# Designs tried in a protein design chat: VH-VL binders against Peroxisomal protein 2. Part 27

Target 1, 213 residues: Peroxisomal protein 2, of Schizosaccharomyces pombe (o74758)
Amino acid sequence: MTHNTMLQRFNGLLEPTHLYIVSVVAYSACNRPDKISGIAKEAMEHVGPSIYPKLREALVKSSPLVGFPRTINSLREMTTNIPPPFPDEFARAADADIDTGKRGKIYFEKTYGKVTQRVLRSMQSSSLDLANIALDYAYGKVLSFNEVVSPLETSLMIIAALVPQDVNPQLRGHLKGALNHGATKEQVMSARNIALEISKECGIQFKGDIETL
Below, E stands for the ipSAE of ESMFold2; O stands for the ipSAE of OpenDDE; V2 stands for 0.75 times the mean of E and O plus 0.25 times the DockQ between their complexes.

## First folded at step 15 (VH-VL; framework fv_cosibelimab)

Design y1 (from x4 with heavy chain I54E; at its last look DockQ between E and O 0.86; V2 from the best seeds 0.84)
Fold by OpenDDE, look of step 15:
Structure y1 (fold): chain C 213 residues (1-213), chain A 120 residues (1-120), chain B 112 residues (1-112)
Amino acid sequence: as target 1 above (213 residues)
Amino acid sequence: EVQLVQSGAEVKKPGSSVKVSCKASGGRFSDYAISWVRQAPGQGLEWMGVIIPEGGAANYAQKFQGRVTITADESTSTAYMELSSLRSEDTAVYYCARDLYWGYDYFDYWGQGTLVTVSS
Amino acid sequence: NFMLTQPHSVSESPGKTVTISCTRSSGSIADNYVQWYQQRPGSAPTTVIYEDNQRPSGVPDRFSGSIDSSSNSASLTISGLKTEDEADYYCQSYDSSNHEWVFGGGTKLTVL
C-alpha cells in the first residue's frame, strides 16, 4: 500500500499531521530510514513546512522506544530535507529549569492511570535501574516534553514505535494510555493500524495477533 | 478461543508438596501474566501469586511466601504452581487465571480448577 | 493493606434489580480498579465486570458496575434478574501497598 493510499484510507479518522507522525516513527521502528525522506517531503507538501519540527521531534521522542541507532539514522535521512527557515534547535533548553523527573512522573501516572503502580512494579521487577532510567529519562526528559509534539500526538507516536517491535504488553498499556491523553478510539486504532501496515510492508514478522483496544 | 487447562486432582499427605500445571492455548502465552487463586471448600477466593512468563518474574502473596513457587515454560505455554509443606488447610480447588497487565487489571480467562486434598 | 467486605447473601425475584456492595476497609476505592467475578456452583469463576464498570464480551448489559467514593464501596447491579444469575459474586481489587490481589468474601445471590 502506498502512503497516499493510507492517507485516503484513514482520512477523517486521523489528521494528516498525525498520520505523518505515525508513519515516520513506524518506518523508523522498522529500521527503514530510507522511507523517512519521502514521507517528510510529502508531509511538508500537504500540510506545510511547519510539520517538519513535529516530525523531527516525534522521531526524537521515539528514541527511548525505538533505540538511538535507528533514530539517528532516521533523523540523518530527514535532515537532508531541512528547509533553510527551519534549522535544528535545542527545544529542551528551557528544561534546564524544570524538574523533569517530576514532570515525567506526572506524565507516567496520567498515561497509566489506575494501573500505574502495577506497571511500575513490573518494570522494577525487570530492573530497578531500568525502571528509574525509564521514569527519569524516557518519561521525564523525553516523552513528557510537550512544546513541539502534544501529549496526544506523543501517544500516537508511541503506538507507532511499539507496533513494529511486537511487544504486546507495552502496546496494550499505551493503546489505553492514549485514551487517557485525549485520543479517540478511532485515532488510537488508526495509529495502530497504520503502524501495522507499515510493519507488514517492511517485512516484520509477528509472533501472533497484535494487541488492540 | 483462549483456554486454560489444568492438571488433574491431587491427593497429598501433610508435609508433602504438590505441583499443579496450567496449559494455555489460543493466544500468545508470553503476552499475559498467570495468576493462581485457590478456594477452600465452601470458602471464598484467595489470591496466591502471579508470574509473567516472559522472564519468569513472579510475585507472591505474603501468606504463601517461602512456601509457594510459581514458574512458567514458554516453550509449552504452561504455568506451574508448587506448594510445599502442605497442611490440611491447603485442601482447596486451585485455579489458574490469565492476568492482564500493563493495560488492564483483571483476570479474563480461568482454568477449570484442580482439587488438591491434603489428608493424613 | 485493605480488605473488601461483601454481604454474605442477597436474594430477589426474577425480573427485579439487585445490588451487591463491596466496601474497601482502607484507602480509597477509587485508587484501584474493581472487578467482579461470577461463580456458579461447581464451576470456575468468570469475569462479569472489570475496571469498575466495563463488561467483557458476552456479558449482558443487565450487569453494571459502579464506584461510590463517599461510602468507599463498589457495587454490582444486576437488572432484569434471571434464574441463571444465581451464583456467588466476588469483588476484586489490586492492593498497591503490598502488590497483592484482594478478593471480597463473596456474595451468594439467590433468585427466588
Scores: ipSAE 0.887, ipTM 0.936, lowest interface PAE 0.7, mean pLDDT 95
Fold by ESMFold2, look of step 15:
Structure y1 (fold): chain C 213 residues (1-213), chain A 120 residues (1-120), chain B 112 residues (1-112)
Amino acid sequence: as target 1 above (213 residues)
Amino acid sequence: EVQLVQSGAEVKKPGSSVKVSCKASGGRFSDYAISWVRQAPGQGLEWMGVIIPEGGAANYAQKFQGRVTITADESTSTAYMELSSLRSEDTAVYYCARDLYWGYDYFDYWGQGTLVTVSS
Amino acid sequence: NFMLTQPHSVSESPGKTVTISCTRSSGSIADNYVQWYQQRPGSAPTTVIYEDNQRPSGVPDRFSGSIDSSSNSASLTISGLKTEDEADYYCQSYDSSNHEWVFGGGTKLTVL
């Protein structure tokens, strides 16, 4: 199916590695794990087997946003339908001697800049425990680990995870935050638009317009 | 087009309460906070508080804590500010403003203002 | 718990440039974004600068904002002054310790 590849469908919107990261995470967030093995196969054919660990890590990184159940099913789909080209490794073993709490705070502050305290206050007003878990777990353990998927790639992945969830305030913060992590406006809008098109394909119902830069 | 339309002017006696409404249109009401700012005649702007409509979380300036209540009704896309125990010093124009509370420090739209006059 | 101090008034001729200062009394001006609002008599405020130096769509590029950490102040600069710029101008910043917005006292700009 020549005209149905992700590269053909989204020609020129993102460089291939970014396109495949955004695509697998968007489908995962839409609860369409059945789409992921085809995308991963295309990615390996076009980029080579080295992209497989990046796609796996992007899905792992998406888990605080997408949720563990959808992430588990997405990873299972990929691993059962595509022989892994390399042995799996515990990538975060490298964190054993690192203060991930500090790393997470630095990453959070880079994402939100001078608005950091207002964002924290917004979460704290509902739950101190959630705010602490977001910093220590989501940012500290998960999102700020960048040895496999870079900060820029992580920001594009976050956008892909958030668009299908119809959460405009958090999306707004991460559209801007992607710029702070080195993405261009064009890359940010492409990631958002690709995720929106995937969401429409998957039948996601939105309450209204989806946030833009 | 985003628009914030406030309720009309009010004349109140000292010791009473006033409730000002702010109806938002254009965009998704639950995606934004609503801040309230007042301005006494010939004086500057003074922030009173904010509400995040979904969940109803409100935060108030220390000066108004205990006298102001800010609420929101998602079904009508309307925020409300109620100020109690009114004094002559509370005579002011009261504004609502749309607050991009997540990710930005930016009031992007303001209501037209509501004059509240407190006189004996 | 900080104040933002502005001059009470400034004036300048059409076509010239004016700068309005906004000095923070405690803590660093650079720790929190500064916004600027224009208010014409009888009208609601409008935002002319947000987040230190960003211009909303529709605001002319002759409006600019800047931060000076050395003087602990923000500045609004209006070049090519027009008579329609005659208004009150307010700076604003967030107090992270008390979780509230702080406005400066306001500056009346007169275009002679």
Scores: ipSAE 0.793, ipTM 0.897, lowest interface PAE 1.1, mean pLDDT 93
ESMFold2 (binder alone), look of step 15: mean pLDDT 90; pTM 0.921

Design y2 (from x4 with heavy chain G27Y; at its last read DockQ between E and O 0.89; V2 from the best seeds 0.86)
Fold by OpenDDE, last read:
Structure y2 (fold): chain C 213 residues (1-213), chain A 120 residues (1-120), chain B 112 residues (1-112)
Amino acid sequence: as target 1 above (213 residues)
Amino acid sequence: EVQLVQSGAEVKKPGSSVKVSCKASGYRFSDYAISWVRQAPGQGLEWMGVIIPIGGAANYAQKFQGRVTITADESTSTAYMELSSLRSEDTAVYYCARDLYWGYDYFDYWGQGTLVTVSS
Amino acid sequence: NFMLTQPHSVSESPGKTVTISCTRSSGSIADNYVQWYQQRPGSAPTTVIYEDNQRPSGVPDRFSGSIDSSSNSASLTISGLKTEDEADYYCQSYDSSNHEWVFGGGTKLTVL
């Protein structure tokens, strides 16, 4: 599906900015960095240069989920092939002076609400270290940072990152979690569906039906 | 259509073991957990344990620790609950239920139940 | 850990409204979701309320759930009571302290 088709299809359901965020992250997750620059250019033309930092940050924020290698390649493609309207910077410089672990915990708790402890227990049961790293790094240092990409946008980004991976349990949690961060059902489903279409385009093989709200 | 179909009724002697099966269909088996709940005659529901098919990670109620084993076979989309050292008090209908995890904490579908009678 | 306490039985006439309470013994009822399961005689339980107040597809809107933090209780309310509603109802909640599922003792609803 072309972005024009997507924009038309999801008109009124998902903002263009969010569509492009979902798109770049989904393609990144599919290990298609070659698609990133074109999408970013289109996004800048359609939405304006101000979307560039958001796309960059969305990719950065997706790294714990998508993986650093894919994210690095995606960002490299974006940075190399698009004259950035804004210089690259340490957006998280101020994080050195705050407790990002606490921030992450708050974000995590907001994401999962009343099932926070069960989810945490589940993570811990798989690996204590993994759970700690996830909370401290993924949620603390990365996902909970909201200066450039809002929590709502982050939720959509997360969905975009998870769909191509065919991880329905985690997707299920974050589909619902997105609602806790203020996303509408329409936005959540749109993000999910766009990511799914991109996944199919990229030849992702799913084991079955993809989780939905 | 989501379905959980359990094995048939069992009659067991005290001290023996019983293994109840729960075959899931209509959904991706590995994406959901399976909880086991029993109900003694005329009594309430009692949670026994849960398994996440991925990796076969099972957790048990303290009451049944060491005596219950929950397993899952992804190839057959079947969960199993084995209860050993059976006692008369273990006479109950045993239910499997689809347990939504990772963002959820309720059972949305139930098996039809398996009556296990423990008698000498 | 905590227990969930329900009345043993409730009864009401068709068309009326009945409420079944589920009181948590310790901690806050609001800390974890409460579910309600319906079990008709001779049948397996079915989910009628999940996450405090959500209805699964197929469950009529005359079933509703609520949480009252002041009384540390959850409630299942059935309006427009029908004969088919006669069943045992169980509340359930996840105990984060021991990671076990806790059921209430069940309430037998008789439709007069």
Scores: ipSAE 0.924, ipTM 0.955, lowest interface PAE 0.5, mean pLDDT 96
Fold by ESMFold2, look of step 15:
Structure y2 (fold): chain C 213 residues (1-213), chain A 120 residues (1-120), chain B 112 residues (1-112)
Amino acid sequence: as target 1 above (213 residues)
Amino acid sequence: EVQLVQSGAEVKKPGSSVKVSCKASGYRFSDYAISWVRQAPGQGLEWMGVIIPIGGAANYAQKFQGRVTITADESTSTAYMELSSLRSEDTAVYYCARDLYWGYDYFDYWGQGTLVTVSS
Amino acid sequence: NFMLTQPHSVSESPGKTVTISCTRSSGSIADNYVQWYQQRPGSAPTTVIYEDNQRPSGVPDRFSGSIDSSSNSASLTISGLKTEDEADYYCQSYDSSNHEWVFGGGTKLTVL
């Protein structure tokens, strides 16, 4: 058996599919694309080839949080080092017939609940244009697409993307938001702790304690 | 442990200004906002404004707009509230409170309060 | 642009249950979370309920909060009333239109 696998390293903290999603996104956020293909190979061996499209989508979904350059490199590592078990596809092609702006607004409101307007106000106070882009692009086109990665899995992925960035206010919102999307407290804390451990391994320097539930 | 420690009581003349400090400890100052709330003698609580330390972004209750200035100094983990053009009706205890401004509606810690007395 | 109205005072005996109301004058009470603060004489306020019905760590479970959309009000309920619960209680909610916090006028709880 392989030593130091992600499954052995984080035994019992998350179900395997969630563990692999959190892991690839955390390493991507840490600018460690070299880790991605090994994790994807382990995931396919343990879960089966059906996890490959989920890992690809989790990385794509992370792009508004992680940024395109790191996301491109992480996807390239997976694609070039692992023959894809299924043909590639434009997963969001059907969105051409959907009001993604409305879908994003509903998703944003579920994430934040009754505090939605305060969060929106906080983004607007930084930039009105950024707040509109966050709603229309990040939430509308990217995060609210649920056909491959569920809302719960998306919330765990978001946590994994944010922990390495040392952005406690936004992390705080998404730790709670994960509960609103159906994650248990245990799942949320596991995702946070896995991402924190990966961040420390990757040499991320935090300015203080990372937010918790 | 999280603490908010405010500056001591002040006696001021009408027309002057007062600046109350609120020193935070036990947490990373930049991760939370600080709200200011006052309470006149025998009366209720009145929100004055809030500061987000990152960038020094402040928002004020309309009643105090133009008279209140709220600032933060990340290097000392201290928030300040300055109220100008003081009148006797500004006599109150002034509180700072830690404000979970992203994702929560929750003031989780309060300072001990600072009595400001405005008298001729 | 709204007010939160509370009774001026309420009283009840130790061991009994008291309910303090908080009525919103315009717009729906359900649109924004309601918080409740306890203030003992000479002390700073402390939070006893946040976000309608959540208790901070260390607040006894005899404190509970609820929302009633039909009466457009929030309620703080204290069961098993103790002498130490004698205090002023304030509700609070966010005014999304003006971007400011609104406090109720306060309720003096007397434990006889």
Scores: ipSAE 0.837, ipTM 0.911, lowest interface PAE 0.9, mean pLDDT 94
ESMFold2 (binder alone), look of step 15: mean pLDDT 91; pTM 0.923
OpenDDE, look of step 15: ipSAE 0.897; ipTM 0.940
ESMFold2, fold request of step 16: ipSAE 0.747, 0.778, 0.759; ipTM 0.884, 0.895, 0.886
ESMFold2 (binder alone), fold request of step 16: mean pLDDT 91, 91, 91; pTM 0.920, 0.928, 0.928
OpenDDE, fold request of step 16: ipSAE 0.919, 0.922, 0.912; ipTM 0.952, 0.953, 0.948
ESMFold2, look of step 16: ipSAE 0.808; ipTM 0.898
ESMFold2 (binder alone), look of step 16: mean pLDDT 91; pTM 0.927
OpenDDE, look of step 16: ipSAE 0.901; ipTM 0.941
ESMFold2, look of step 17: ipSAE 0.776; ipTM 0.883
ESMFold2 (binder alone), look of step 17: mean pLDDT 91; pTM 0.931
OpenDDE, look of step 17: ipSAE 0.897; ipTM 0.940
ESMFold2, last read: ipSAE 0.765, 0.728, 0.750; ipTM 0.889, 0.877, 0.885
ESMFold2 (binder alone), last read: mean pLDDT 91, 91, 91; pTM 0.926, 0.929, 0.930
OpenDDE, last read: ipSAE 0.919, 0.924; ipTM 0.952, 0.955

Design y3 (from x4 with heavy chain V50E; at its last look DockQ between E and O 0.85; V2 from the best seeds 0.82)
Fold by ESMFold2, look of step 15:
Structure y3 (fold): chain C 213 residues (1-213), chain A 120 residues (1-120), chain B 112 residues (1-112)
Amino acid sequence: as target 1 above (213 residues)
Amino acid sequence: EVQLVQSGAEVKKPGSSVKVSCKASGGRFSDYAISWVRQAPGQGLEWMGEIIPIGGAANYAQKFQGRVTITADESTSTAYMELSSLRSEDTAVYYCARDLYWGYDYFDYWGQGTLVTVSS
Amino acid sequence: NFMLTQPHSVSESPGKTVTISCTRSSGSIADNYVQWYQQRPGSAPTTVIYEDNQRPSGVPDRFSGSIDSSSNSASLTISGLKTEDEADYYCQSYDSSNHEWVFGGGTKLTVL
């Protein structure tokens, strides 16, 4: 089935703001920057211009997961085809006065709970540098910043970024982690299912079933 | 439906080796760890080690370090546990168990067990 | 480096409630999740509680798990006992320092 809008296509699965965050990040992860401006336009029409900086931040936050090249192209598509309704500012400017390493560690521990040390050890066993970069950069500087996109919204965004990449172990951790950040089971499953539908539309080939709660 | 099917019972002499297989079906083999747990007659459960099929990394209990080798073959969805220099104390039922890797701490499915008898 | 200690056996009548304890010898029981496995005679273990107090699909809600930090122990509670509950029960937790899984010694539950 083809639908004209994201809202029609995924009616009732998520509130509109969450739907649009999940949608732009899923298409970005699928390397479909051409889809981003249409979704952003729909989001502004339905929610209002205030959603634009949220979508931009969600895409920025997705960069450690999706990769910089796809994120760059997705952001360029959005800003080129839809002039930003507000001036763009350095959202993380206040982080200069914050221990982002500690913020990231707290966020990581909330995501994984009592499993934290085992997850950390798993990364460390492959690369001490990767584990440190994940904690300090991905979690510290990027994911734990919550002044534009909330921890709940971030968790839904992470799910949208991971589903197209066919990485069930990491997806499993973040499906559960989204609950720890306040998402309901219904919100988590909706984000996963929307991202899966977008992945199938984009021709992503999966090795098998995608992780679920 | 997730299922772990192990190889059949074996009788071994002291000093030899045994290799037990654990074939996984249901789900995606590369997404989970496989642990090995043994149980001597009338005794409790004892963890031996694990393997994460992606990359084939293994982690062994200190007690078995140097005698146990755990491997996996993604193409056949099968994990293996090989125990060398067998002693009579190694007589046990050997279980494989699927471990939800990354984000969870527990074994969600177990194989049926493989009896290994070490007898002179 | 830690051990998990369980009573050797417990018994109770059908319909009643039993509690099986699992005491951690060093470090805090609350630092790592506790799992509980049921093993009926001649069968492989099955999971009845994971992550302290969660039930896998298909495990009835008369099985519950809890953590008591003051006694440094976990508990498995089975209410409305049935004959089919007669089994060995093992607790399990992860040793983060040694990167090993640790099982308790096991408890034989007899339903009289």
Scores: ipSAE 0.735, ipTM 0.872, lowest interface PAE 1.5, mean pLDDT 92
Fold by OpenDDE, look of step 15:
Structure y3 (fold): chain C 213 residues (1-213), chain A 120 residues (1-120), chain B 112 residues (1-112)
Amino acid sequence: as target 1 above (213 residues)
Amino acid sequence: EVQLVQSGAEVKKPGSSVKVSCKASGGRFSDYAISWVRQAPGQGLEWMGEIIPIGGAANYAQKFQGRVTITADESTSTAYMELSSLRSEDTAVYYCARDLYWGYDYFDYWGQGTLVTVSS
Amino acid sequence: NFMLTQPHSVSESPGKTVTISCTRSSGSIADNYVQWYQQRPGSAPTTVIYEDNQRPSGVPDRFSGSIDSSSNSASLTISGLKTEDEADYYCQSYDSSNHEWVFGGGTKLTVL
């Protein structure tokens, strides 16, 4: 499905900016960096050049979920679309003076709400190191940073990152978590469905039904 | 449709062990946790423990720690609860239940129950 | 650790409204979700309310859940009571301090 078709299909349900954010992250998660440049160009044409930093940041934010190698390739592909007015910059430079661990913890708790402790325990039971790195780095340094991509947008791209990976338990958490960050059910389902469609396009094989709200 | 089907009734002697099975169908077994809950005759519900099939990580109520073992076989979509050193007080209907961990915090499906009778 | 306390029994006539309370002994009732399960005689429990006030598919809107922080309790309300509602009802909540599921003692609802 073309993005124009998707835009029409999800018109009024998902903003174009969010659609493109979801799309680039979903393709990245599917290890299809070849699709990124075309989407980025289309995004800039339809939304404007100002969307480029958001796409870049969305991919960056997806790295703890999608993996650095795929993210690197996706971002490399996108570099061909960097307009001169938007050079790469270290957006998180200001975080040097921020307790990102605390920020991450707050963000994590907001994401999972009353199920926070069960989720945390689940991670801790798998690996204490993993749990700590997830909180300090993934949530602390990466996901909770909101200067470029909002928490709502972050939630949508997280969904886009998880759907292609066929990880329903984590997807459940973040589908609901997106609501906690202000997303509507329609936005959440739109992000999910777009990611699912892209996954199918990319030939992703699922073990069964994909989690939904 | 999701179903949890448990093994049949058991009659056991004190000091022996019982192993109850819970087979899941109609869903993705590995995406959910399975909890075990028992109910003595005329009494309330009591949580015993749970397992996340992925990796087979189990958690137990303190009351049953060291006496209960919960396992899962992903290949057969079956969870097991083994209770050892049985006592008369262990006479109860034992239920398995599916738990939507991570996103939701409740049991959405229950097995039909397995009566375990402990008597001399 | 906490306990959940329910009344042993409640009764009401068809068409009326009943409320079953579930009081948490320590900590805040709002810290963890509360679930309600219905158990008819000779049957396994079924979920009627999850996460304080959500209804599973198939559960009629006559069933509702609420949380009252002031009394540290949850409530199950059944409006338009029907004979089929006669059952035992259990509240449930997760204890984060010991990572155990806690059930209330159960309430027997009799439809007169």
Scores: ipSAE 0.890, ipTM 0.937, lowest interface PAE 0.6, mean pLDDT 95
ESMFold2 (binder alone), look of step 15: mean pLDDT 91; pTM 0.931

